# VH-VL binders against q2ft37: the designs that were tried, part 9

Target 1, 241 residues: q2ft37
Amino acid sequence: MGHHLKRVVSPKSWGIPRKTDKFVTKTSPGPHNKNALPIVVWARDQMGIVRNMKEAKHVLREREIIVNGRPVRHPDMGIGIFDIVSIPKSGKHYRILRDKKGRHVTIPIDEDAASSRLVKITNKTIVKGGRIQLNLRDGSNVLTDKQYKSGDSIVLSLKEGQKNEIIDHFPFQPGNMAMIIGGKHSGVVGRIIEHIPVPGSLPNRVILKDESSGESFETIDEYVVMVGRESPAIDRWGIEE
Below, E stands for the ipSAE of ESMFold2; O stands for the ipSAE of OpenDDE; V2 stands for 0.75 times the mean of E and O plus 0.25 times the DockQ between their complexes.

## First folded at step 1 (VH-VL)

Design s05 (framework fv_sutimlimab; at its last look DockQ between E and O 0.01; V2 from the best seeds 0.00; counts 0 for: pae O 14.1 > 2, placed apart)
Fold by ESMFold2-Fast, scan of step 1:
Structure s05 (fold): chain C 241 residues (1-241), chain A 120 residues (1-120), chain B 109 residues (1-109)
Amino acid sequence: as target 1 above (241 residues)
Amino acid sequence: EVQLVESGGGLVKPGGSLRLSCAASGFTFSDYAMSWVRQAPGKGLEWVATISSGGSYTYYLDSVKGRFTISRDNSKNTLYLQMNSLRAEDTALYYCARDELFSGYYFDYWGQGTLVTVSS
Amino acid sequence: QIVLTQSPATLSLSPGERATMSCTASQSVSSSYLHWYQQKPGKAPKLWIYGASSRATGVPSRFSGSGSGTDYTLTISSLQPEDFATYYCQQYDSSPPYTFGQGTKLEIK
């Protein structure tokens, strides 16, 4: 039925009151903004992997939760859209997406899908030596010798020895597939049919079309993340056609 | 609709080899981990091997490690099981199964199976 | 390796009766990753119950699954002729090997 997110994995042992006191955790400053989901809240409330702070501290001490190829150091580390979360001892891997109500949803993926991540280029700068530094939406950076444009999405390898190699590229242009990640139409996936420059200091407009419903959605550049070209990448990101 | 069709089974002598194929259709094959599950005549189900969606990671039942190789060709929507050094204990109907990770890590679709008989 | 033991091996009942069968794991398994399959003679297995208690598409309401930790149960409240089959439990909680129980054969008395 059109473009939509795949089903979320049911958390372990929900529907039963917990016997231990609930702890409070705040999101620490990190790659994502203040609205990012703290990793321990995700593990406790969404996944049921930990029940209390003692269990959470044990799991983090043992480096059992990996985000984008890095062991989590702090329980308040934020996770956000397109992040890859792995739990090696259980052999389980997840991609974080956002539904139409702006809520984080957890999509189970296998180890191959967990070996790369999708990220939007927000800016680029030339650094010492003439190389290009791409500034990414999650606040991280990557160096490249190739020309990319702001607004494009790239796929970065998370494999050991290949970390941050650019292995795929989805240009921000009409005909390519995108997901809206902010504003009224957050969670909508569609094909870009038009990019409309707006005179003055107002943001440029983007029109996406959900071809299954025929409905068009208008948003701004900032809220658009490219998730494919004509089609091939969408299912890979946990989005059904 | 999802379809999985196995082929390549047959009668083989101990020490022989067979290559099983599973042709997949009705879904994006490259999005799913795939497995082989076998069933000896009159016996229960036994998982044999799993391959990740892109083919980079493989997992095997201990008794088949070093003898069986699971592989896939995503461009042809086909799953394979190369079986070498076959033993009488490998006699079974071999099912191709799709791993449904999106709803909780179960096998949601199965093929009809292909019979492998190892006998002298 | 997690071993799943099903009991009884064979359950002989008449239509209209209640069927109850068990699956016991050698170590704790998350209920989210404990599943049941139905297999009729000469046919491939079908996913029947997933996550210990969720019915797969097309599974009648007379089927219910329950359990947690090491002990899981599949119950059929009032047997119909089409329910006579072999039922297998399966765990997907640990990294491979993924294991099945030996099966419970539900047969007409």
Scores: ipSAE 0.140, ipTM 0.658, lowest interface PAE 5.8, mean pLDDT 83
Fold by OpenDDE, look of step 2:
Structure s05 (fold): chain C 241 residues (1-241), chain A 120 residues (1-120), chain B 109 residues (1-109)
Amino acid sequence: as target 1 above (241 residues)
Amino acid sequence: EVQLVESGGGLVKPGGSLRLSCAASGFTFSDYAMSWVRQAPGKGLEWVATISSGGSYTYYLDSVKGRFTISRDNSKNTLYLQMNSLRAEDTALYYCARDELFSGYYFDYWGQGTLVTVSS
Amino acid sequence: QIVLTQSPATLSLSPGERATMSCTASQSVSSSYLHWYQQKPGKAPKLWIYGASSRATGVPSRFSGSGSGTDYTLTISSLQPEDFATYYCQQYDSSPPYTFGQGTKLEIK
């Protein structure tokens, strides 16, 4: 399919002006969903670190942008929530999140925080040899011998020599902290109170308590990403709500 | 066919109590959040309370907090509103409404309402 | 909390005419969480438009909803006798409470 889409119909989550250029880069199939933010759009339209596609391509050829520990090669590569973006030359690191309006936001983080990333487990598959393949929300997967559950979050190392090692685990369970990544409560950090399975094709419901307001609310488990246990790990990431 | 039928309304003196009921049918009651919305005579609509599908959590209009209690019995497909310390301003037709809480946060089905009149 | 203001309060029109009514929010509301209801005298409200622009089941095509941010509109292209009613907008974009506009009464001229 085409490499471009009309800018006016670009996902709202990109948070870019729509009345500028006629077309905008379409995210290539890959990490995250079709609403993932193309790296060139991030670099150009959000961060302003490049002015145009030509410059973006140059920057990418020089491997100046690293996502989740890997140099980005294509301008249409998609990035999404909890991805770690690094610009080695500048020493800058960023975490991609979503704001209350569901838009991708870029949060500066330090080198230590950039040494790992959080990702939700979507499901798991048993592979040959009896190992477990964790299929992650961003479309990636990791192999492990440990037992995890769908809905749990894991923290993966991005350090050289330790890449993709699971260094932490946040179970999807009552009492643990989660971030909402969709719907009305997008961006909210809250404590899981109750999980309500719903039969059929309807989404399972989750009741949370907003950490900041103390107010309880409902969402669907699809929008829930565990971000900690008793306390949110994101607090350690220097993220200010 | 989705049906919601309110009952329990009536005349009560200020400071009195009343318990409204809403009988639900035509859908899986336990799958939906439910709400009470009231309408004073000749006035507009005002949300009163919402209860989660499982009944674990409730939400209230500020002016009724501490006085009203929304509850449900999923085994009976019934929604309740316990109203205590009633005031004249609570006079209204009280509607039971099914909540589409997880999609658009709208009320897709309404009962016929039950009238609550608080008067000396 | 978000306050919804509808205008006009009363709209007097004849059958066949175009009707336009507005709902203005005190702060930005996602279109996904802005809805319209129709209420006829002595009857319960009915969901009419949801998500700003989606017609509820059974709602004629002459009805349309539009808008974004703080400004939303309900339009009836050609009024039919059965369309004369009070219309309410409603939102729940943040925390409780649900809030309704004060309503626009569409009456026969």
Scores: ipSAE 0.000, ipTM 0.509, lowest interface PAE 14.1, mean pLDDT 90
Fold by ESMFold2, look of step 2:
Formats: structure tokens, sequence, C-alpha cells
Structure s05 (fold): chain C 241 residues (1-241), chain A 120 residues (1-120), chain B 109 residues (1-109)
């Protein structure tokens, strides 16, 4: 009862033992639809913050878990790569990343690092007054008077009173650093060599160089998240190898 | 028309303090990051500090970090630079510049500069 | 931090001549974030070329910028009297600091 997925069939990106429990909470609709991790799976199974679903519902009702500056209320709410998860009672903060095997990994971060988040622009709309609405991968939007492109990443403030101020920008272009968030190369960090527009409804192609192996590979633009510019900036996000 | 007008420069002894102001007009001040860039007499340009459009994030040249504080008041369209523990090497013409931090990362409009002289 | 080295330090030419000056970065920078400024004595700098090759508003077509990676060039096809000034390149990467080259002074022979 209460919409669930067998652990044996759960996405391997969740990084949970598939043979230890019979059922896992199914992810509700949200901005991380593919491979999203339910907050209760994270809290109970990965972090051990709660013991069971009853305790998870209590913790969420009390607003004890904050994702990207907002309290999470539903145990099936999904989290994914680059999300900031904060536990105010303990003063602990985390960033959700992906390891080289394509699985979600949680890294601890300090309060300063938790005060902003990296987010991909999925598309944009020009609105009255020459303002631009940027539609973000997490389902939110931001208004700006400046030009940004679909596929770029921006860094948004999570500080009280300054939420959604754009404080940095990583253009989607050759020479810049990206992390792959889906497909065969999920979790790989690479430098864009070339982006190849494809007419019609087919995905645009992106060719990257894997920073760790030096080998080139191809993916689609949907799977590419900009994490830096031409200079090495990988340590900023806690990305390993 | 974009205008940036600096003030507050002057002569000060080493170890002293000075507060620079930059009055902005002709654009939506709160939509732009702002920077201070200095130029020692007869020398080139040196970036000093940047503040984000909402004021939450500040960046400093290493040699001034801990001594200088950049701030802004968006209700008054004014940028500030508080300069403490001044040194002879801080002597320069200080420019207020509009910073295209989010689209091009260049300084598209500059003020006339205000001269800071640190001398005994 | 990235160091920008401009060459030559001084360029002495006559009106009508072609001027070429370079800006070399200590490591690769994005051409989208490599910019040029013109400064005349006693005046504030003016944005001149942005994104390596795009002219700022009011910049004559005789100015052209080019380059990628570590090597960038500003060219003036036929010098006019008003073009004699100091030119600075500037870069941005990941976050501040922004850095400037030391300048190329273009002076009348």
Amino acid sequence: as target 1 above (241 residues)
Amino acid sequence: EVQLVESGGGLVKPGGSLRLSCAASGFTFSDYAMSWVRQAPGKGLEWVATISSGGSYTYYLDSVKGRFTISRDNSKNTLYLQMNSLRAEDTALYYCARDELFSGYYFDYWGQGTLVTVSS
Amino acid sequence: QIVLTQSPATLSLSPGERATMSCTASQSVSSSYLHWYQQKPGKAPKLWIYGASSRATGVPSRFSGSGSGTDYTLTISSLQPEDFATYYCQQYDSSPPYTFGQGTKLEIK
C-alpha cells in the first residue's frame, strides 16, 4: 500500500542493497523524474536519519529536512544530482552527486557551500518588458533582464532574503567542464569538445573528453550539466575522479 | 544613459581608513553586479572587489581581503568601498564599474574615478 | 590565477598604418570571456571588444579582435588619429579575480 517499488527492481543509481528489503518507496512526480531518489529512501536507507516510515512522516511533518531551501513534506518526494539537503536540527548540510558508477552519492558540505545551488536552464521564455523567464531543470523559474542560453548552468543563492539571485554562470559551449547525469556515461566529468545541433526532434549530440581517462565520448545534450568553465573548477562541487 | 559617479577619495596616512561611494543612475542598479577597479599612477588596471546584484556575495583581490569591504544599498543606487588599514601600495585612482557578471563578465560602464593617496 | 601578457608594451605607428597587438594568457581562457578596453590619458577605460571579437557600441569597423585558447589579437586596419591610446585585455574564469594585461600603448611615430 502506498505506491512502492520492489528493491530488487529499484534503479541501481539509488545505491541501495537490492537484496536487503522487499519494498522501496516509489518516487513521486518531480524535477528529477529519471533515477530520482525518494527522500525517505535517502533518510532511512542511506543516511540512517530515520528508522522507518512512521518516523520519516513525523520528521517531514516537523519540517526537519530542507531540500534546496524548502521543507520536504512527502516521503516520496524525489531528490537528485546537485540538490542541497539540510538538516537544521543538527546543522548538517549535504550535496547529492553521482559517482563514476552512475549512483547517487551524498557528500557533506559546509554552511557556506549549502547557501547556493547549481541548476541547469532547460528553456526560456521572453516576457513583457524585455524580461526573460529562465525555466530550470528543477521545475522552478527565474526572471532576468540578461541573456542566458538553454543548456547553461547558473548558480542561485539560497540565502534568506536573497533567494534566486544569480551569482555565477557556466555557459554550455566547447572548452567548458560538464558532468553527465544520464545514460551510459552518467557520473563522468568531461570537457566539451563539440556540440552538434541535430534538426527536428532528435536530440542534439555532444562530444566530450573524459578528464580522468583522456578519452572522447558522445552523449546527448539532455544529459549534460555544466559544472565549470575552461579552468579546472571541479573541486568547487566536490566531484571526485 | 548610464552614469557612475565616484566620491570619497583623498589623502590619508598609512593605517588610516577611507570610504568610497559610487552613485549610479540610468539603469536598474539592483540587476547588476558592481566592481571597483583601481589604477596606480602611471600603471595599469587592477580589479579590487566585486559584489553581486543583491549584495549576498562578495569577492576581493587577495591583497585587500580583510582590509576592504565592498557593499551596496540598492534603495539608494549606491556602491561603497570601505578601506581600512591603508597602505602606500593602495594609492590609485579607484573606478566604479558596472559588472556584466552574468552574461559576459566584462565592465561595460566606468565612472571617472576618485583618487586615493596614501602617504605620510 | 591567470596572467595576461600583452605585446608589445609600446607600438609606435603613423596614421594609416595597420596595428596589431597581442594578449597571451598563462593558461587557456574562453574567448567568450576575453575582452579589450581602450583608455586615453586622463580618461576612464572604455569597453572596446568583448568576447574576443565583438565590437562594443560605437567602435569603428576598422577594429577587429580574434583568438582562442591562450592567444588573442587586436588589429586596427588603418589607424586614425583618435586610435592612439593604451589598450588592455581582460579575462574572467570560474570566479574572480578578473585580471588585466599590463597594456599596449599605441603612440604616434
Scores: ipSAE 0.000, ipTM 0.457, lowest interface PAE 13.3, mean pLDDT 82
ESMFold2 (binder alone), look of step 2: mean pLDDT 93; pTM 0.941

Design s06 (framework fv_sutimlimab)
Fold by ESMFold2-Fast, scan of step 1:
Structure s06 (fold): chain C 241 residues (1-241), chain A 120 residues (1-120), chain B 109 residues (1-109)
Amino acid sequence: as target 1 above (241 residues)
Amino acid sequence: EVQLVESGGGLVKPGGSLRLSCAASGFTFSDYAMSWVRQAPGKGLEWVATISSGGSYTYYLDSVKGRFTISRDNSKNTLYLQMNSLRAEDTALYYCARGYDILTGYFDYWGQGTLVTVSS
Amino acid sequence: QIVLTQSPATLSLSPGERATMSCRASQSVSSSYLAWYQQKPGKAPKLWIYGASSRATGVPSRFSGSGSGTDYTLTISSLQPEDFATYYCQQYDSSPPYTFGQGTKLEIK
């Protein structure tokens, strides 16, 4: 192993918009409006699957790249953290994660792991009829009759006939496992030990503990994604459970 | 046991055509990129063409582009090379070879080769 | 395209001696994407080394590959009679066209 993985050593994030941007227009076609990496950039620069735009368009016409259970139609479709990318004809499946510098990294996964995706709830609204619309971190939405809190993560099925069904839920609370996806401690996986609400305009703080090292990390709510309860739901570095 | 068996080679005049076949067995053919690699008598190896596992991507050596067509039938576990407008310089033993992946491939299994001779 | 140049073209040695042959790339190649093949007269090539240093199944431990960037080496620590063959390096970093070196013929002295 290792020789194929070394080809992805140049992970780059697609231009991350500054917080000070004054005018917002239409988003790119696809999820992850804020931190999206275009699929053609991923396929060409990180994976080496295509060499140029002509090949990328051919791949898309043949429905050979599947993102979160849906064939990619546009080369500028955004992918981001926790997205599932499949290439069915080669039997390859990948999960997108981030390194300490905020760059996208591509992790090989098996078919069972590729049958669902993890996503963080950022907001919720009540729509007519009493249903709840969950606004997800990747910019997508899902309707549910059940009560969830902002900051929680949910697992959505990608299986035919069960697509977008909520099949698991990881509350944003002490005792549960989380991954830091931004800032100085990006890439750290640990257990939430404390929430620190901060009054006013400053963001709320979260303390995580990496139980393997015993080290504690303080970050902000925006940088935390729940990835499990007592154990992480996502394999990383080939470590099981 | 992985096996690749080439056929279809022979003597042909310049400007003529030949169709090579490679019958694959002992593995899931549809999971692998496949290639043709040739070797002129007494010379080294030269990559000719590659086709992706699903057949959607094809790549060619510049000197054969427009004259050769690589294709596959995954239901029959067979790789093909259609060679048109053959030239004396195309005279070689043609090997069928299995690649790991279209873009990261080394060739882990090779057939015995089929001889193509382009001569008047 | 990446051009691979092998040297020497011919290497004449006796059984028991150490053989060292080189493969030089016209531009940097990741060591992860360099392979070596062994070919005996009248036979198809066999994959011998992949990823610059990983031995293929059945390849004896006396064979070792090394190198990085533009300079790669195949070494045979103590030649056996069955090792006399032509060796080709190949890069797969440029993602077709794949290119081979011209070969180094290892012959008995």
Scores: ipSAE 0.000, ipTM 0.404, lowest interface PAE 17.3, mean pLDDT 80

Design s07 (framework fv_sutimlimab)
Fold by ESMFold2-Fast, scan of step 1:
Structure s07 (fold): chain C 241 residues (1-241), chain A 118 residues (1-118), chain B 109 residues (1-109)
Amino acid sequence: as target 1 above (241 residues)
Amino acid sequence: EVQLVESGGGLVKPGGSLRLSCAASGFTFSDYAMSWVRQAPGKGLEWVATISSGGSYTYYLDSVKGRFTISRDNSKNTLYLQMNSLRAEDTALYYCAREDYGWYFDLWGQGTLVTVSS
Amino acid sequence: QIVLTQSPATLSLSPGERATMSCRASQSVSSSYLAWYQQKPGKAPKLWIYGASSRATGVPSRFSGSGSGTDYTLTISSLQPEDFATYYCQQYDSSPPYTFGQGTKLEIK
């Protein structure tokens, strides 16, 4: 019966003021990831793992927080949507998503789900040597010999020995599954029905349909992230159908 | 294409001040922690200072604490090192270096020479 | 806090020979956080090996890094003329201060 997110954020443990959080999540994405949440804010305010800056620095020095397979060393390091955060000491793993109000939410996932991450391709460039460089929404990049398009999503392995290998691909096209990550319909998962060009510099429109409810949603390209192909693949991302 | 270019070095008297700059291009500067690493003439490498990607956290070699200030302007893709109360022992080629997400230095500039003498 | 000591200070060899140089830490460091840099006269250092054994992009297969704990080694199986340079080890296990070894100068015999 429709799609929903698993939530672990408690109102009592949420230290970020509602108006400040809304302001941050309303900011339009630019060249720099304006939707990033500092790791110390996440660890202190959402998770309660650390109480102050001295404790945060100690935890990071001891390599106790891993983001996308790499230990975090700076408390202001940003985490964003679809990032994988692991705490090896406790055997716990999380995926960062957004709720319907545009707030960062922490979704618990199992170890298998934490072995890969989903990321959207924003640009591609041919680099010296003829390989293709994919520029990703989180600001990182990956080299590949295969053809991908801007707007598509790829799944990158986080496993040692396979790090950053592309293990799955979800094209941005009608018929494939997508999640809305911004605007009024943030958190909605549906099938792309139509991509509508808009004249001038205005964003192109995308229509998604939640086939379980029959409801249609209109959004813009920038708010759409592909999460599956013809068949739903959202359950493996920690999103319940 | 991807590069770091240092500037601002020169000759200065003991007790003087100097400001080094490092211009970054070809990558998303705001995603990386940045460092200054120095090398005295004919000697080895010595780490001097590090600044986090967002600029909120800074770290210093003990002998430069209170004298040097590392800073960055992500809107200008530029890293700085303000050096005050300079000593003869600070004479070195100063390199700007980028920290990979794995914390090793994967990109270096050409260096800028700082000479502290009377 | 962690002191890295490299030996020998100077290694004099001929092309085609095997080169082996060591880096010793004053206390145990994780192999995941040890790197080697190559520096030629008048040039900036280049990342050569990271995580004790992973070759950086463009580094020839004749280079290999190994070690754990306090003892680390960089080996060149068959020296080429372009390999003669100074090599520095570095630990990044501490979240600053970072420390470098004093360097091993590889020179033509």
Scores: ipSAE 0.009, ipTM 0.492, lowest interface PAE 8.4, mean pLDDT 82

Design s08 (framework fv_sutimlimab)
Fold by ESMFold2-Fast, scan of step 1:
Structure s08 (fold): chain C 241 residues (1-241), chain A 120 residues (1-120), chain B 109 residues (1-109)
Amino acid sequence: as target 1 above (241 residues)
Amino acid sequence: EVQLVESGGGLVKPGGSLRLSCAASGFTFSDYAMSWVRQAPGKGLEWVATISSGGSYTYYLDSVKGRFTISRDNSKNTLYLQMNSLRAEDTALYYCARDLYSPLWEFDYWGQGTLVTVSS
Amino acid sequence: QIVLTQSPATLSLSPGERATMSCRASQSVSSSYLAWYQQKPGKAPKLWIYGASSRATGVPSRFSGSGSGTDYTLTISSLQPEDFATYYCQQYDSSPPYTFGQGTKLEIK
């Protein structure tokens, strides 16, 4: 239909088969739009729950796909890393992650894990009235009276009556666990060893250790998302084969 | 190897209560949404209720809302249907059914059913 | 609610013949959300066709589903003795209730 772009290079993170890459669905403005996977591509190519755009639009009209606690309204809505996708009709819940090749992967999770989402704080501002506004990596924001630092991750409740309540916090500091979401180490989970601030316009550097391989590697602040403390709940955020 | 075994049916007077159970085996119970579907003697199938895999979302036929409660215990691989204020029109064989990995409410496995008779 | 009407109520045929039975909806139903179930006397129903045309695992190729909108059909190209049963259509297109047809009984002539 009118959403498809012909003969364009699909983002590598979409993970769709080559034969479908000739036609690309545009991603709606909003969270994750730079590297997002359109929901219709996810449902058709990753999940196989719809065959075409017509079926996808029908499923969305019936509010059958919920992303981060909200029914999806547009088939080109983007989903991205750490988003929670629920299909209430089937009782199925998923967390979106990325593999080592930068492709989106869909990880089945239980209903309790689907009741919250992890998100990184990218900035904070003081808004009218003196409250703190946390600007989140997915482009959303949340108001709080408590102090948090840019680079930290927070866990937000998706439960009715508690929506957007901060229920956990993972500081960006040595000893805590992080997942890499960009660059050549995308999909790796490691423990922060050292943060190296770089003066000037070059990105700050982070050294992490992949405890499963014993290898240390270096990346930039932008690619680091905290997923736990010293004793991480890694099975909630780890990529399953 | 997938088995669903219903129990708890019986004869009950109008206004009475019954609790149906469905014991599941041969699959990871906590991965599937589960439903109750009933069939009145000599009549067709009627969907009654569905519960999500973790138990947070429930759905009901309008005529049973407020009277029936679907629930599950994933640690025991058991599905339940609490039926209150029973009426003659609730008389039916009640089937436990497993939903497919599709979001389309297809039921790929059914139990043998348990008979509920509401009669004076 | 969407009412599904199946016809005929009873279909009497011999092995080797072609069976065709219909399911009509009171309002348009997406083909993606129409299923067929087979039920034998004294047995639980079994999923036979889902999404109007996709055969469930283990269902023989002689069974085919088709249709769109308000009119759906289940066809058995060459009846075998084990195919004699009651067949129910189901829609799950709208919000609950998800409704079933009243059934078509396929019996030996």
Scores: ipSAE 0.000, ipTM 0.392, lowest interface PAE 16.3, mean pLDDT 79

Design v01 (framework fv_vulinacimab)
Fold by ESMFold2-Fast, scan of step 1:
Structure v01 (fold): chain C 241 residues (1-241), chain A 121 residues (1-121), chain B 112 residues (1-112)
Amino acid sequence: as target 1 above (241 residues)
Amino acid sequence: QVQLVQSGGGLVQPGGSLRLSCAASGFTFSSYAMSWVRQAPGKGLEWVSGISGSGGSTHYADSVKGRFTISRDNSKNTVNLQMNSLRAEDTAVYYCAKDYSPLFDRYFDYWGQGTLVTVSS
Amino acid sequence: DVVMTQSPLSLPVTLGQPASISCRSSQSLLHSNGYNYLDWYVQKPGQSPQLLIYLGSNRASGVPDRISGSGSGTDFTLRISRVEAEDVGVYYCMQALQTPYTFGQGTKLEIK
């Protein structure tokens, strides 16, 4: 079994040359908080779509960049792991992932793949009327009538008429495929072998195995995002089984 | 357990039409691309057509472009191949196959049982 | 279109002996992501094709370890370390680097 990020565009970690006057845009509070890549940095430094902030603001005013089905309004809007970025005028679509150094990697995808997004459930609240509000890792919320657990991943439709419909679900449990998105092993994809609850204030531990190398990795719950089920694994995000 | 069950096929005269169907079970159908691959009697495999998981993109081999139409009904877990203007050269066993991904960039991890199409006078 | 060429077309092998099938592509199947988009399938008599090896060298679930794939770029090999009666069939390589997907012409493995 293979175990590499698929169709990786060489990452430039904010795309800023080593010794220059750096322009760094502070990320807006909200989606992907401070660990997110500002859209202007992505468009200017990583993709070369705009040359400066003035051009970036023009492109955003014309609604030429779409993130997760919504036109981007502010240049400091953050994009992060599993976000879908589309540029309709050029017919191009991208998924954002992370490499082993925690840098954002931009993966070209087709229009079909850009019609849905993967997101982790971080919390849930039962609201009046029996509906469940799922709090997602990117800070957004979705309402559902079904029961889901914190730690699970869901796939949300971005299609008009189906927006935010849950079209797939990957439970956080042994046997299912996961990606590590933080810490020393960021970017590793493997199968969950064991989840070890730790009493008290210490974080719970997760052991993943990269079946292609036989190597095992230990991380914490917060760094794990489910990306598939048991064998055969789903390769829908540029990740090999 | 993943299963692909095919139907349709049969004997048809040149210029005629047939519709093949493939019913899928055991996986989230809308999340995977589907293809049709054919095999003429005593010959090798030829990829014919493919459709993305959402149905938004379709691809065809040059030999069938303009004559065959691939479609899918994700509510019924079915992929279909409408074959028009059939020629003797279209005589083959037709297989539906599941792509490993929603896009056309992988391998076929599961195959249907095959459906014989004979185009003869 | 990418042209796939297999050799030999006919492969008679004695039980217990090794067998090797070559597959050559008209252009490199090595993507910038480091993967070779080359897969191997076998079609046993009266059956549908089934996956053996994906992305050059990865063994599909249920495939015995005596069957392996190797190679990179334009030259690939499927090897069976010890041929068994169950291995009889026609073997095909396929490229999935670009559409249309294209197959080699097939190699018929027979017990002599």
Scores: ipSAE 0.000, ipTM 0.404, lowest interface PAE 19.1, mean pLDDT 81

